# VH-VL binders against 7-cyano-7-deazaguanine synthase (queC): the designs that were tried, part 8

Target 1, 227 residues: 7-cyano-7-deazaguanine synthase (queC), of Persephonella marina (c0qst3)
Amino acid sequence: MKQSSSIIILVSGGMDSAALLWLAKKEFDKVYAVSFDYGQKHRVELDFAKKLTEEAGVEEHFIAEVPHLKGIKGSALTDRSVEIPSEEYPEGPPVTTVPMRNLNFLSIAASFADIYEIENIGIGVHSVDSPYPDCRAEFVSAAEAAINASSVMVAKKKNRITVYTPFLGMTKTDVLRIGLELGVPYEKTYSCYRGTIPPCGECATCRQRIEAFRSVGLEDPWFKKER
Below, E stands for the ipSAE of ESMFold2; O stands for the ipSAE of OpenDDE; V2 stands for 0.75 times the mean of E and O plus 0.25 times the DockQ between their complexes.

## First folded at step 1 (VH-VL)

Design o2 (from o1 with heavy chain L100R Y101G G103S S104Y S106L Y107E W108Y A109Y; framework fv_ofatumumab)
Fold by ESMFold2-Fast, scan of step 1:
Structure o2 (fold): chain C 227 residues (1-227), chain A 123 residues (1-123), chain B 107 residues (1-107)
Amino acid sequence: as target 1 above (227 residues)
Amino acid sequence: EVQLVESGGGLVQPGRSLRLSCAASGFTFDDYAMHWVRQAPGKGLEWVSTISWNSGYIGYADSVKGRFTISRDNAKKSLYLQMNSLRAEDTALYYCAKDRGYSYGLEYYFDYWGQGTTVTVSS
Amino acid sequence: EIVLTQSPATLSLSPGERATLSCRASQSVSTYLAWYQQKPGQAPRLLIYDASNRATGIPARFSGSGSGTDFTLTISSLEPEDFAVYYCQQRSDWPLTFGQGTRLEIK
């Protein structure tokens, strides 16, 4: 498709960032990827991020460590003492919330964008009703403004950095339909918060994934297999 | 030095039960998933069961599901396998194995193994 | 299930020679492949994980390569202690599966 500029994509190994990566390959001349090691319980997701970026054929895949987030207490994603819930998200922010996670991630990605003179940063945020404050349109707008206000590349070249969020306002089902049309290898994506192989099928992300596939008349490739 | 020491194996008749234990030392036991892997005489390796660091995830091979129960006691640094309704095809050397993945996830690569305990199911 | 086929079943070589062991998967496992060494009467020992990363304490003469469906374990110069059975294992897909092994024996 467009292929007119460069982008760095935040790739988690999950289904939404995989769809974003495949979309970016159609729309941009050069695609870079960055993945984050922040001590998350589903660390195996980083292995899937590597597999996806290799198959997509990115220019370079960066792994950025965020060790200060590893010590976060109270989040089920980083605190070993807190169980990953087996229910849909309750009213309010879920126990899987990692404070300022996407802000940290966008800040780090912006540093790469500034150094490599990349004009776009892609993040796979979606859903009108996101329970995470740092997944909302208001946050994305504020982050983009802060990035442009502090970028040496922008000041020097007088071009803006755009935070590319094509799935904002979409449901997981909407994103899945797009990814299926793009040819995303969903069997090679991983979303389970518990970090198990096979995925547990019980945590919020597993349940959302299973329901998204059912809503398009398919079974999740991970759960077609009997155990 | 990481050490895993299995015990509880023996000769049992079909339909009976055995409980295997594995005592761990030399690493922070509660940071790692643990596994049972078996090897029938003269055959290759077969994964049997997995338990995550917090017992939040437990998985079983189809051949043992409903008959075997994996558990762990992090305070005692011990892993267990309760084997009920034993069958002749359960005859094997049973290894306790540590997952390579640290803290926050399973890798399903077995970086340290015990020496195994023999289970023979025969009359 | 993903079937891992190891070849040859038996490899007869002398100390000092190079050993090349093959593991082929029935479908792509990306790089999610490990190699283990098992000596008679002993537990398996992890040699290589994620296709090419050498595990802690494993000598430099051991190396792994490959991706997708074709994987190789290479021992650059055999030592007497290297004669053992070698197993590959995948974790890309459920259930976890092992190859049937390659027996490396003294000629």
Scores: ipSAE 0.000, ipTM 0.439, lowest interface PAE 16.8, mean pLDDT 82

Design o3 (from o1 with heavy chain D99G L100P G103D G105S S106G W108L A109P; framework fv_ofatumumab; at its last look DockQ between E and O 0.05; V2 from the best seeds 0.00; counts 0 for: pae E 18.6 > 2, placed apart)
Fold by OpenDDE, look of step 2:
Structure o3 (fold): chain C 227 residues (1-227), chain A 123 residues (1-123), chain B 107 residues (1-107)
Amino acid sequence: as target 1 above (227 residues)
Amino acid sequence: EVQLVESGGGLVQPGRSLRLSCAASGFTFDDYAMHWVRQAPGKGLEWVSTISWNSGYIGYADSVKGRFTISRDNAKKSLYLQMNSLRAEDTALYYCAKGPYYDSSGYLPFDYWGQGTTVTVSS
Amino acid sequence: EIVLTQSPATLSLSPGERATLSCRASQSVSTYLAWYQQKPGQAPRLLIYDASNRATGIPARFSGSGSGTDFTLTISSLEPEDFAVYYCQQRSDWPLTFGQGTRLEIK
């Protein structure tokens, strides 16, 4: 059963957002997508996002430039002087953290939602114990509140914008299973933080992705043995 | 100027081994995947192997899997192909090719090729 | 593997004529298709990447189009130096595969 509503999905090109996109297509009547160019080293993901959205059949795919995040130093994702580590994440926020990234992304997505009168914003945050503060439930609640408080549409129409987080509390493997069931073309996704082609296989997101596939008895499409 | 120079080709008997080398210059070698592509005499192009910038990913064509080993030395800006258990069907001109890179326009695939080194496997 | 089939096998044309080369994929490759030119005794040269983008230094008379399974390389007005073998190549999935090639020869 599809919801008689529209949604704008944050799509990066990665495996999680791809699952979200396919899920949204199943659950909502009209699906919009937004991707962000924020100076990330793995900017190549945008090309994957474009192809994924095209294949999924979205109403419109917005590419938002976020130049102020390009100026953020200290993050391995945006600062060229900081190397992407080849290790697992520590307990605290990893060096791959871009401060306030998802808050910025949601704010931008909300702007589109407001103008297009979209009442749902989808984001692929999942892990309860995420090392990223802006991937946690409390963040989502706070962001949603801020969005509704800021929305012209909400003020005028007295409706509400909902931040759709179907994967909240799930593991990466859980999300992968959902995507597999939905028929996500994972061979057309990209998750590596280094932005290399092919993926490096050593950064945290590569390792997590590989492990997720292994956990379900599959090989990562990028790293199949027969290749 | 980007340059790729293959070496190590020659005439060998079936079952023997050969090691090809590719010397790269004119670009940041360790930023790019590298590839081997071969072309049998009078035939088309066939992908042989790929290695990512840090060797994190390695791929082989089914036809060479288990027999060939691709490797690289980023310090020396060199690509290698160890070919073992060579067969007559491995006879080809072997090209070293620069891997894809993403820019504002998209992905640049094999944008630079060497002139190739000839491998002939014959009794 | 994704099979790329090029047509025609041989194309005979004269300088100044328009050339149209086709490449069909056994399954969708999105826009992950490249075109290469190979002259006798030379290494292949990249012409088009991602279906429609001209590589650096490639003349404007070369253009690529298509998506999914059907792709076309067009040479608007053939120059003498354009007579060569042309290959399409997909990078949508491993293994990387090439078409069998189209030989463009002078009539």
Scores: ipSAE 0.014, ipTM 0.546, lowest interface PAE 8.5, mean pLDDT 89
Fold by ESMFold2, look of step 2:
Structure o3 (fold): chain C 227 residues (1-227), chain A 123 residues (1-123), chain B 107 residues (1-107)
Amino acid sequence: as target 1 above (227 residues)
Amino acid sequence: EVQLVESGGGLVQPGRSLRLSCAASGFTFDDYAMHWVRQAPGKGLEWVSTISWNSGYIGYADSVKGRFTISRDNAKKSLYLQMNSLRAEDTALYYCAKGPYYDSSGYLPFDYWGQGTTVTVSS
Amino acid sequence: EIVLTQSPATLSLSPGERATLSCRASQSVSTYLAWYQQKPGQAPRLLIYDASNRATGIPARFSGSGSGTDFTLTISSLEPEDFAVYYCQQRSDWPLTFGQGTRLEIK
């Protein structure tokens, strides 16, 4: 009577979700993935997510559309009339904030977990460098409680759904080190909020990524010296 | 350094065929969509065809549908355009262009271009 | 198919002046609009993608704006190397289409 462990990973195609995906492949028997199309300017990230999940060999990669988030004005990520800033993050949640993004995503991932009887939901949040409240331990704990209270699988099987957050309390550099050790193909990841190819190199996420590579003595594969 | 080198152009009579090639280097070829764009003498740019990284999606301009066939060989890092039933209006400089990483339902810009190969169709 | 109409067809200006180039789409393309520069005897070069984002290596004097059907490329202070032909291109729907071009020439 052997039991298996399963996880569904939120995969954006970025550095953190790629590190989580490779870590999950080492720690779980079955790995599923879900990615979200919410009308983001950097929608090209979904192409990178598909390649990463194919290379990792996930059981299934779901693409969930989130039309509510597509219609919300005022976010630089979804509202074409709002400029993606080149400057550092402002005080408080930045203009790139999509309201309740990780709460929406976790609830949708929990629906897949409930239907497919998956006991773990993985999200690559790390709190030290993030200005977003939905990347913090307090949020994760509350979301996990709500998921377990709502789950039909939990009610029927008397088990528990765990929100797996191995990077909580880490910096972006810490997560990068883990991913490098795991063999994550960072040249196949994408983080630019502007959705450019090549990445813009000047938005806050591009600069954080460049800084993380430099802090471990490497150049970001996207921004290597040309000459 | 990204390089795209087109070849196979020339002078051809109407109704005949040519096969264009584009040799790619300086990037991971099989991660990108590839395109053909042409420019008739003294005229503007016209998109001809697009092929996704794994050939799963192929698109053609209406003016070339049924006559032209785009293909790629990822092992040889090469893009091809088979042009059949050539017409005088196909006379142009043909550019090979690189698309973004992992083509999808989104239509992405052409960030690197070759120098082109000339096709002249006349009798 | 979506027709892109560029205006003016020719724009004659001097170095140091501000250039404003227009592209109008026959139906909404949202923000899926790119701008290219082409100098004589050269391949086109990507300047702006998704209406307003500068491609890597493009000087800050180039900027794009607009959404829906009306788009603008602005060059804030013309340099001698900016005199070229400029094309807009939409990626909203198949077939992909280019505008007919605006020739920016020295006055």
Scores: ipSAE 0.000, ipTM 0.408, lowest interface PAE 18.6, mean pLDDT 82
Fold by ESMFold2-Fast, scan of step 1:
Structure o3 (fold): chain C 227 residues (1-227), chain A 123 residues (1-123), chain B 107 residues (1-107)
Amino acid sequence: as target 1 above (227 residues)
Amino acid sequence: EVQLVESGGGLVQPGRSLRLSCAASGFTFDDYAMHWVRQAPGKGLEWVSTISWNSGYIGYADSVKGRFTISRDNAKKSLYLQMNSLRAEDTALYYCAKGPYYDSSGYLPFDYWGQGTTVTVSS
Amino acid sequence: EIVLTQSPATLSLSPGERATLSCRASQSVSTYLAWYQQKPGQAPRLLIYDASNRATGIPARFSGSGSGTDFTLTISSLEPEDFAVYYCQQRSDWPLTFGQGTRLEIK
């Protein structure tokens, strides 16, 4: 059975969404991408999202603004007064949590899916290593239900929209192994929460990335000695 | 107003050492990568070294690897370049540059430069 | 490393004329290319970033275009203060690299 459906992928420029993008290119006939500008400190990730989508050869890459999330107080990703921690994720939701971020992102992606009659929305969540409430299986199921209850395409065409989460239940190392097999250009991915070039190497996402590469016997392309 | 002020340049003999400094003001220094870029007399621009906000990542041009050491002091808002085993071909004007700047207007690579400090390696 | 090649090396024109400066990358840099102006005795000044966006305070006569490997900086009508050396720079990959420069001089 040949895959004939289309998908829109949430692409951040980071490792997990890059692996998802390459997997989607293998499994779907038409792949679209959407990336989000929500005033995050690591806006440079959007530049890498553009590189990745160009390399993958998507049908169209959308950049969506989320202005109400810009300057959100209390989140280290958007609030300049809150430092990005150099520690591993603490107990409970981390200080980098942006309220309802993935819900906003999925609703925007669903709007594109509805307009372009796309039946799948891909998000690179992997719940085993995620401290964020909006990265869990329960959230994905609820979001998918809300999307289908709200969709004009679903109402008119009777076709369901599926939230595609192939990495749910996987570690970052598992996702990296899949991406390496698919040929993802990881030197073109960026994950640092601080948004520095070069990456800081100390925030939670940098530490997870470095550890994932070491676990497969590789050095992170960003941290090769004396680049 | 963003300002970068370099100092420490001068005339030095081959094989000797020199330390450059860059004093930064007008932005949150510890949020940005910092760079050294040099320009030999009558020549173009050459990237020399980069240091991340926390000194966790450091990069060097192949021409200076093993001889130059970049460092920073975030409390003093200062960037440094320790230059050892200097060669005649290191003669250049050395610029301190603020790393890529990300704000609502987008990416601005090397949006602010100092005036430079001259290093002359000659006997 | 990504090599940027600028042409011509020297461009001799008169005030009021149009200047077209080229920058070619050895591999795709998407739109991640900047242009700088350097006057004698001064630090470089950012003119254009992301191929076509003018930096703050840069006059409308300066424009950038291109994507991938071929980029152009255009000055629609040269003013006396525009005679300077122009450099392109890519931020697509590390190490950051500059072109060798194009000198714009009075004919």
Scores: ipSAE 0.006, ipTM 0.476, lowest interface PAE 12.5, mean pLDDT 81
ESMFold2 (binder alone), look of step 2: mean pLDDT 90; pTM 0.921

Design o4 (from o1 with heavy chain L100I Y101G Y102S S104W G105Y S106E Y107P W108H Y112I; framework fv_ofatumumab)
Fold by ESMFold2-Fast, scan of step 1:
Structure o4 (fold): chain C 227 residues (1-227), chain A 123 residues (1-123), chain B 107 residues (1-107)
Amino acid sequence: as target 1 above (227 residues)
Amino acid sequence: EVQLVESGGGLVQPGRSLRLSCAASGFTFDDYAMHWVRQAPGKGLEWVSTISWNSGYIGYADSVKGRFTISRDNAKKSLYLQMNSLRAEDTALYYCAKDIGSGWYEPHAFDIWGQGTTVTVSS
Amino acid sequence: EIVLTQSPATLSLSPGERATLSCRASQSVSTYLAWYQQKPGQAPRLLIYDASNRATGIPARFSGSGSGTDFTLTISSLEPEDFAVYYCQQRSDWPLTFGQGTRLEIK
């Protein structure tokens, strides 16, 4: 059922945000999108984000820069001297961690929400066991509280802003099942951390994507065999 | 016309410093990533450094990390390479090059090149 | 770092012949490979980027193909001005790297 409200979706071009975008188009009357340039190695995702939002038919797609996150030392996603690992470490945050990434992203999205009087901010976080602290329910709750405490729209209209996290607690496979049912064009999604075309097939996000498709009895569109 | 002009090269002793400049004209300089590429006499091309259109990210070749600093001044449409602790193996023709992509699209292929400026590190 | 190996080191052909130049990567670079032409005393000229996209102003006789670790630059019918050194370059990972070059010379 469509909501009588508006939402702004954080769109990366990857599978999870694509599923979120298609779900938002089904559930909300007006859908906006914002994508972020933080100097990530996989910035090719931004091209896919633009194509996905155009195909979905959003009201407006914003591209926001996060310059203070560019060139951060020690993160494989932004520090060009640090290799993207072929496996994730079992203990602690992985080397691909960007400090306070989702907090920065939600803050920027909240600014757009305040300006355009949008009542919901959608983010595709999906694992309660996420190694990233800013992908957990506790973080989402705290961020929503901070957004509402500082919002001009909320102060004027007394309408709260909701951080919409429909996939929280789901696996990547669960999110894929939802997206397939919604008709997401997964052949137009991209999530490789190395930023290669075709995707490398060996980084954590490629391995998770390949496994998710296999778990639903399908082959990842990027890795289909050709004659 | 679209043009890149390098300057600041010369003969320098090992351990000394040089600052190279690249003046851009004929295109919107602040929309493009910029690069330094060098070529030793009779040898092939070697990438040295990249700086994004807004200076948000910078990359260096391992051979120059900690010694060279790339920078840009978008208001002056200029790219710079500060070269410290120069070594004999830094002897090369240094090219300034423009990325083919702009803004959000940076494929790091080099469509416009300057004529180069010669750096000779010798005692 | 990703090492690009070009072969042959030198290719001797006549005008009108087909030239095929190879570039092999030490690990997958997907399609993130560019080709350049360099004539003596001149700066390099971009021919192909992202494996198969021809740069603006480049004649149709130049074509690129390949993905992963094996790439080819083809010149369908050599013109006199095509005799030069050719370099491949990858942008798949940092540092950016070039091949050692293939010299295309007239017979």
Scores: ipSAE 0.000, ipTM 0.426, lowest interface PAE 17.1, mean pLDDT 81

Design o5 (framework fv_ofatumumab)
Fold by ESMFold2-Fast, scan of step 1:
Parts: structure tokens; sequence; C-alpha cells
Structure o5 (fold): chain C 227 residues (1-227), chain A 124 residues (1-124), chain B 107 residues (1-107)
């Protein structure tokens, strides 16, 4: 049975947030979505986020600009002088790390939640061994505490805000299995950090995506060979 | 048509300064990282410095760190290289080069367009 | 830094022959390798990007191959205008680096 509460989902256009969006549509009465323009090289991902939220039938889809994250030096996702690597995650944070990206995103989503009196914020963090510090359980717990300490809603004795992380501790393969069961249209998801159509198949995100599909006995829709 | 036109080179004594300029046209200048690449007489190419589209990332070759400063003026579509404490080893032809970017169909090469170069000679 | 080593230093061939130029990286650069042509008194010209993609206006006789640490530029049938110095360049890590060049000379 669907929950009586509302949720706002952070939607990137990628696989994990798509699975989260479809799960949220099953579990919550009202689903909102927010996507972020932070100057990322794969801005085409925002077009896929729009298609996914339209197909899911959300109440409202917000596009929030995060201009201070545009041009942040040293990140391959935002710094045009830094190449997007083709290798999978090495030891240590990858060059695609945008400093405190999820903290900025959760803060912005929390503002929408507080204004619209939305009780839940959904984020598709999932890796047991995330290379990104702001994708871990400790971060999520701290962020939720900070959100509630800062909330006008909570201060006025309204309901608390919960950060909804149903995939925390799961592998990308686990999340893919859930999304397939939910009927996520993965052919409408986009993960390539390089922003090419078709996706490059070589960046860390493309390789993880291809491997996730292979691990469940399927071909990634983007790389499916014709017979 | 993309054009990059360097200026400001010349003969200069060791320890002195020069400022190079690169005037860009034919593309949206503030969408691309820009580079300085040099070539000593009869030798190969050496990357000198990079500046990202919004000046958020700036990098230098170890040989010029602390002496050279890269900057850009997006409103004027111009790239600069302030060269201080010049050494004989800095003698080279200095090229302005445009970084490519990832679009929906391709990943671009780092240096898809180059200027004609400006000569810097550091000697007596 | 990533060191790119080109071989041979000089290659002497006649028009109509096939040229094969090598570039080896000291560590993996994936496919983030470009090739440039430089004629005397001219700026370098982009030939190949992402190891195997020909830049706009580059004749079909030029092709690139390789990944990781071993890359090849091939010119299938040399034209007189192809005799120049060729440089490889990596985009995988900072600082950006170039090979020392291969000089292609008329025999």
Amino acid sequence: as target 1 above (227 residues)
Amino acid sequence: EVQLVESGGGLVQPGRSLRLSCAASGFTFDDYAMHWVRQAPGKGLEWVSTISWNSGYIGYADSVKGRFTISRDNAKKSLYLQMNSLRAEDTALYYCAKEGYYDILTGYSPFDYWGQGTTVTVSS
Amino acid sequence: EIVLTQSPATLSLSPGERATLSCRASQSVSTYLAWYQQKPGQAPRLLIYDASNRATGIPARFSGSGSGTDFTLTISSLEPEDFAVYYCQQRSDWPLTFGQGTRLEIK
C-alpha cells in the first residue's frame, strides 16, 4: 500500500535515480522530482531526467541551477580542462568527484521540501564501498539531522523530513534488479559522463552500467547488438 | 571560422618580463579551456599552462610554476600569459591552443585549433 | 607525469608507401590520445583524436589505432604533402604531455 506522505526525488537521468523514481511512485501518494544543472559535461542527462519524470507522472519536476558548482576546478564532470577517464574507479576518489555535490543537492531539495511541506527526500545512494564520501550512510544520517535542525516545518511542530535511501548498502546490480522488476524504461536512462549519444561505453559510469546489465543476464539497451 | 592570433613576443634579457596575448574569434570563447604550448627551436612541443572556461582551474608545467601567470578575459575573448623572471630555457615559439569539449556525438581533441605562434627569445 | 615515447625518431619513405608511427605511454591513457601533424614554419594540425577518430577534413589515408599504452598512426599511401613531423599527445592526466615527435622524410 502506498504511503500517505509525499516525497521529492533527486533525479539525474541515470539508472539509480530512475529506479528510485519508479519505487517512489509505487510507495508514495505524491511524488515530486528535482534535477540539478551544475555545469556538468553530461547535460544531456537532464533531457533524460525530463523524459523519465514525464513518463513516471510526477506532480512537479523542478530544475535547480547550482552556479557555484559550475567550473569547480579538478572535477572531470564540471572542469572542461579535465578529461573524463575511461577506467573504472581506482583506489581513492575519482576525478569525477564534485566536492560536496550531494550535500548541496540535499540542501536544495530540503528547501523545496520545507516550502512545499514535502515529508521525504529521496536520493539513490547505493554503493557499500562508494568512492564518493557524500554517498555513504554516515553522510546521509548527518544530512538528515542537519535538515531537521534547520527546517521551518519542524520548528513549527509539523512533520519531520526523512531522507529516503532504500538502496543504501546495495550494489548497482541489486538496484538494477529492483528497477527491472518495477518496469523502469532503462532505454530512457543516460549515464555517460562524456555526454555523447550514443554513450561512449568507456567511462566509469558506462562500464559499471554495462557490467550491471551483464550480471543480470541482459544487454544494456544502449549497447544491444542487432541480430 | 576559428581564429587564434598571438602577439607580445620579442627579444628580452634574462630576468625580465613579457606578456603574451591571444585574440580569439569564431567560437564561444567562454565555453572552452585554453592552453599555452611552446616549442623551442628545433625541438618538440611542450605544454606550458591551462586555464578552464571560467578560470576555475589553472595549471602550469613545473618548469614555469611561480614565474608565469595565465589569465583570460571572456568579455574580450582574450587569453594572456604573463612571463616573469625569464630564462634562456624559455626561448621558444609560444602557441595559443583551444581545448575541445564533449558534445552529444563526439569527444573532442584537447587542441583542435592552434594560433600561428609568437616568438620569445631570451638572450643577452 | 605520463611520458610518451615515439618511434622511430626518423622514418624515410617514398610517396605511395605505407607509414606506421608508434607512440607508447609510460602508463595507461585509455583512448585519450591525439595525433598532430606539423610542417616547417606552421602550427600543428590535429589529425586524430580519441586514438582512432579522424578530425574534420583529414584524408581517409590517415588512421589511428590502439588503447592503453600502445598506439599507432598509419598513413596507408603517402602523398608528398604528408612528409612532416608527427606528435602524439595524451589527455588522460595532468600535466598534458606530447611525444618527442617522428620526422617523416622523403627517401
Scores: ipSAE 0.000, ipTM 0.410, lowest interface PAE 15.5, mean pLDDT 79

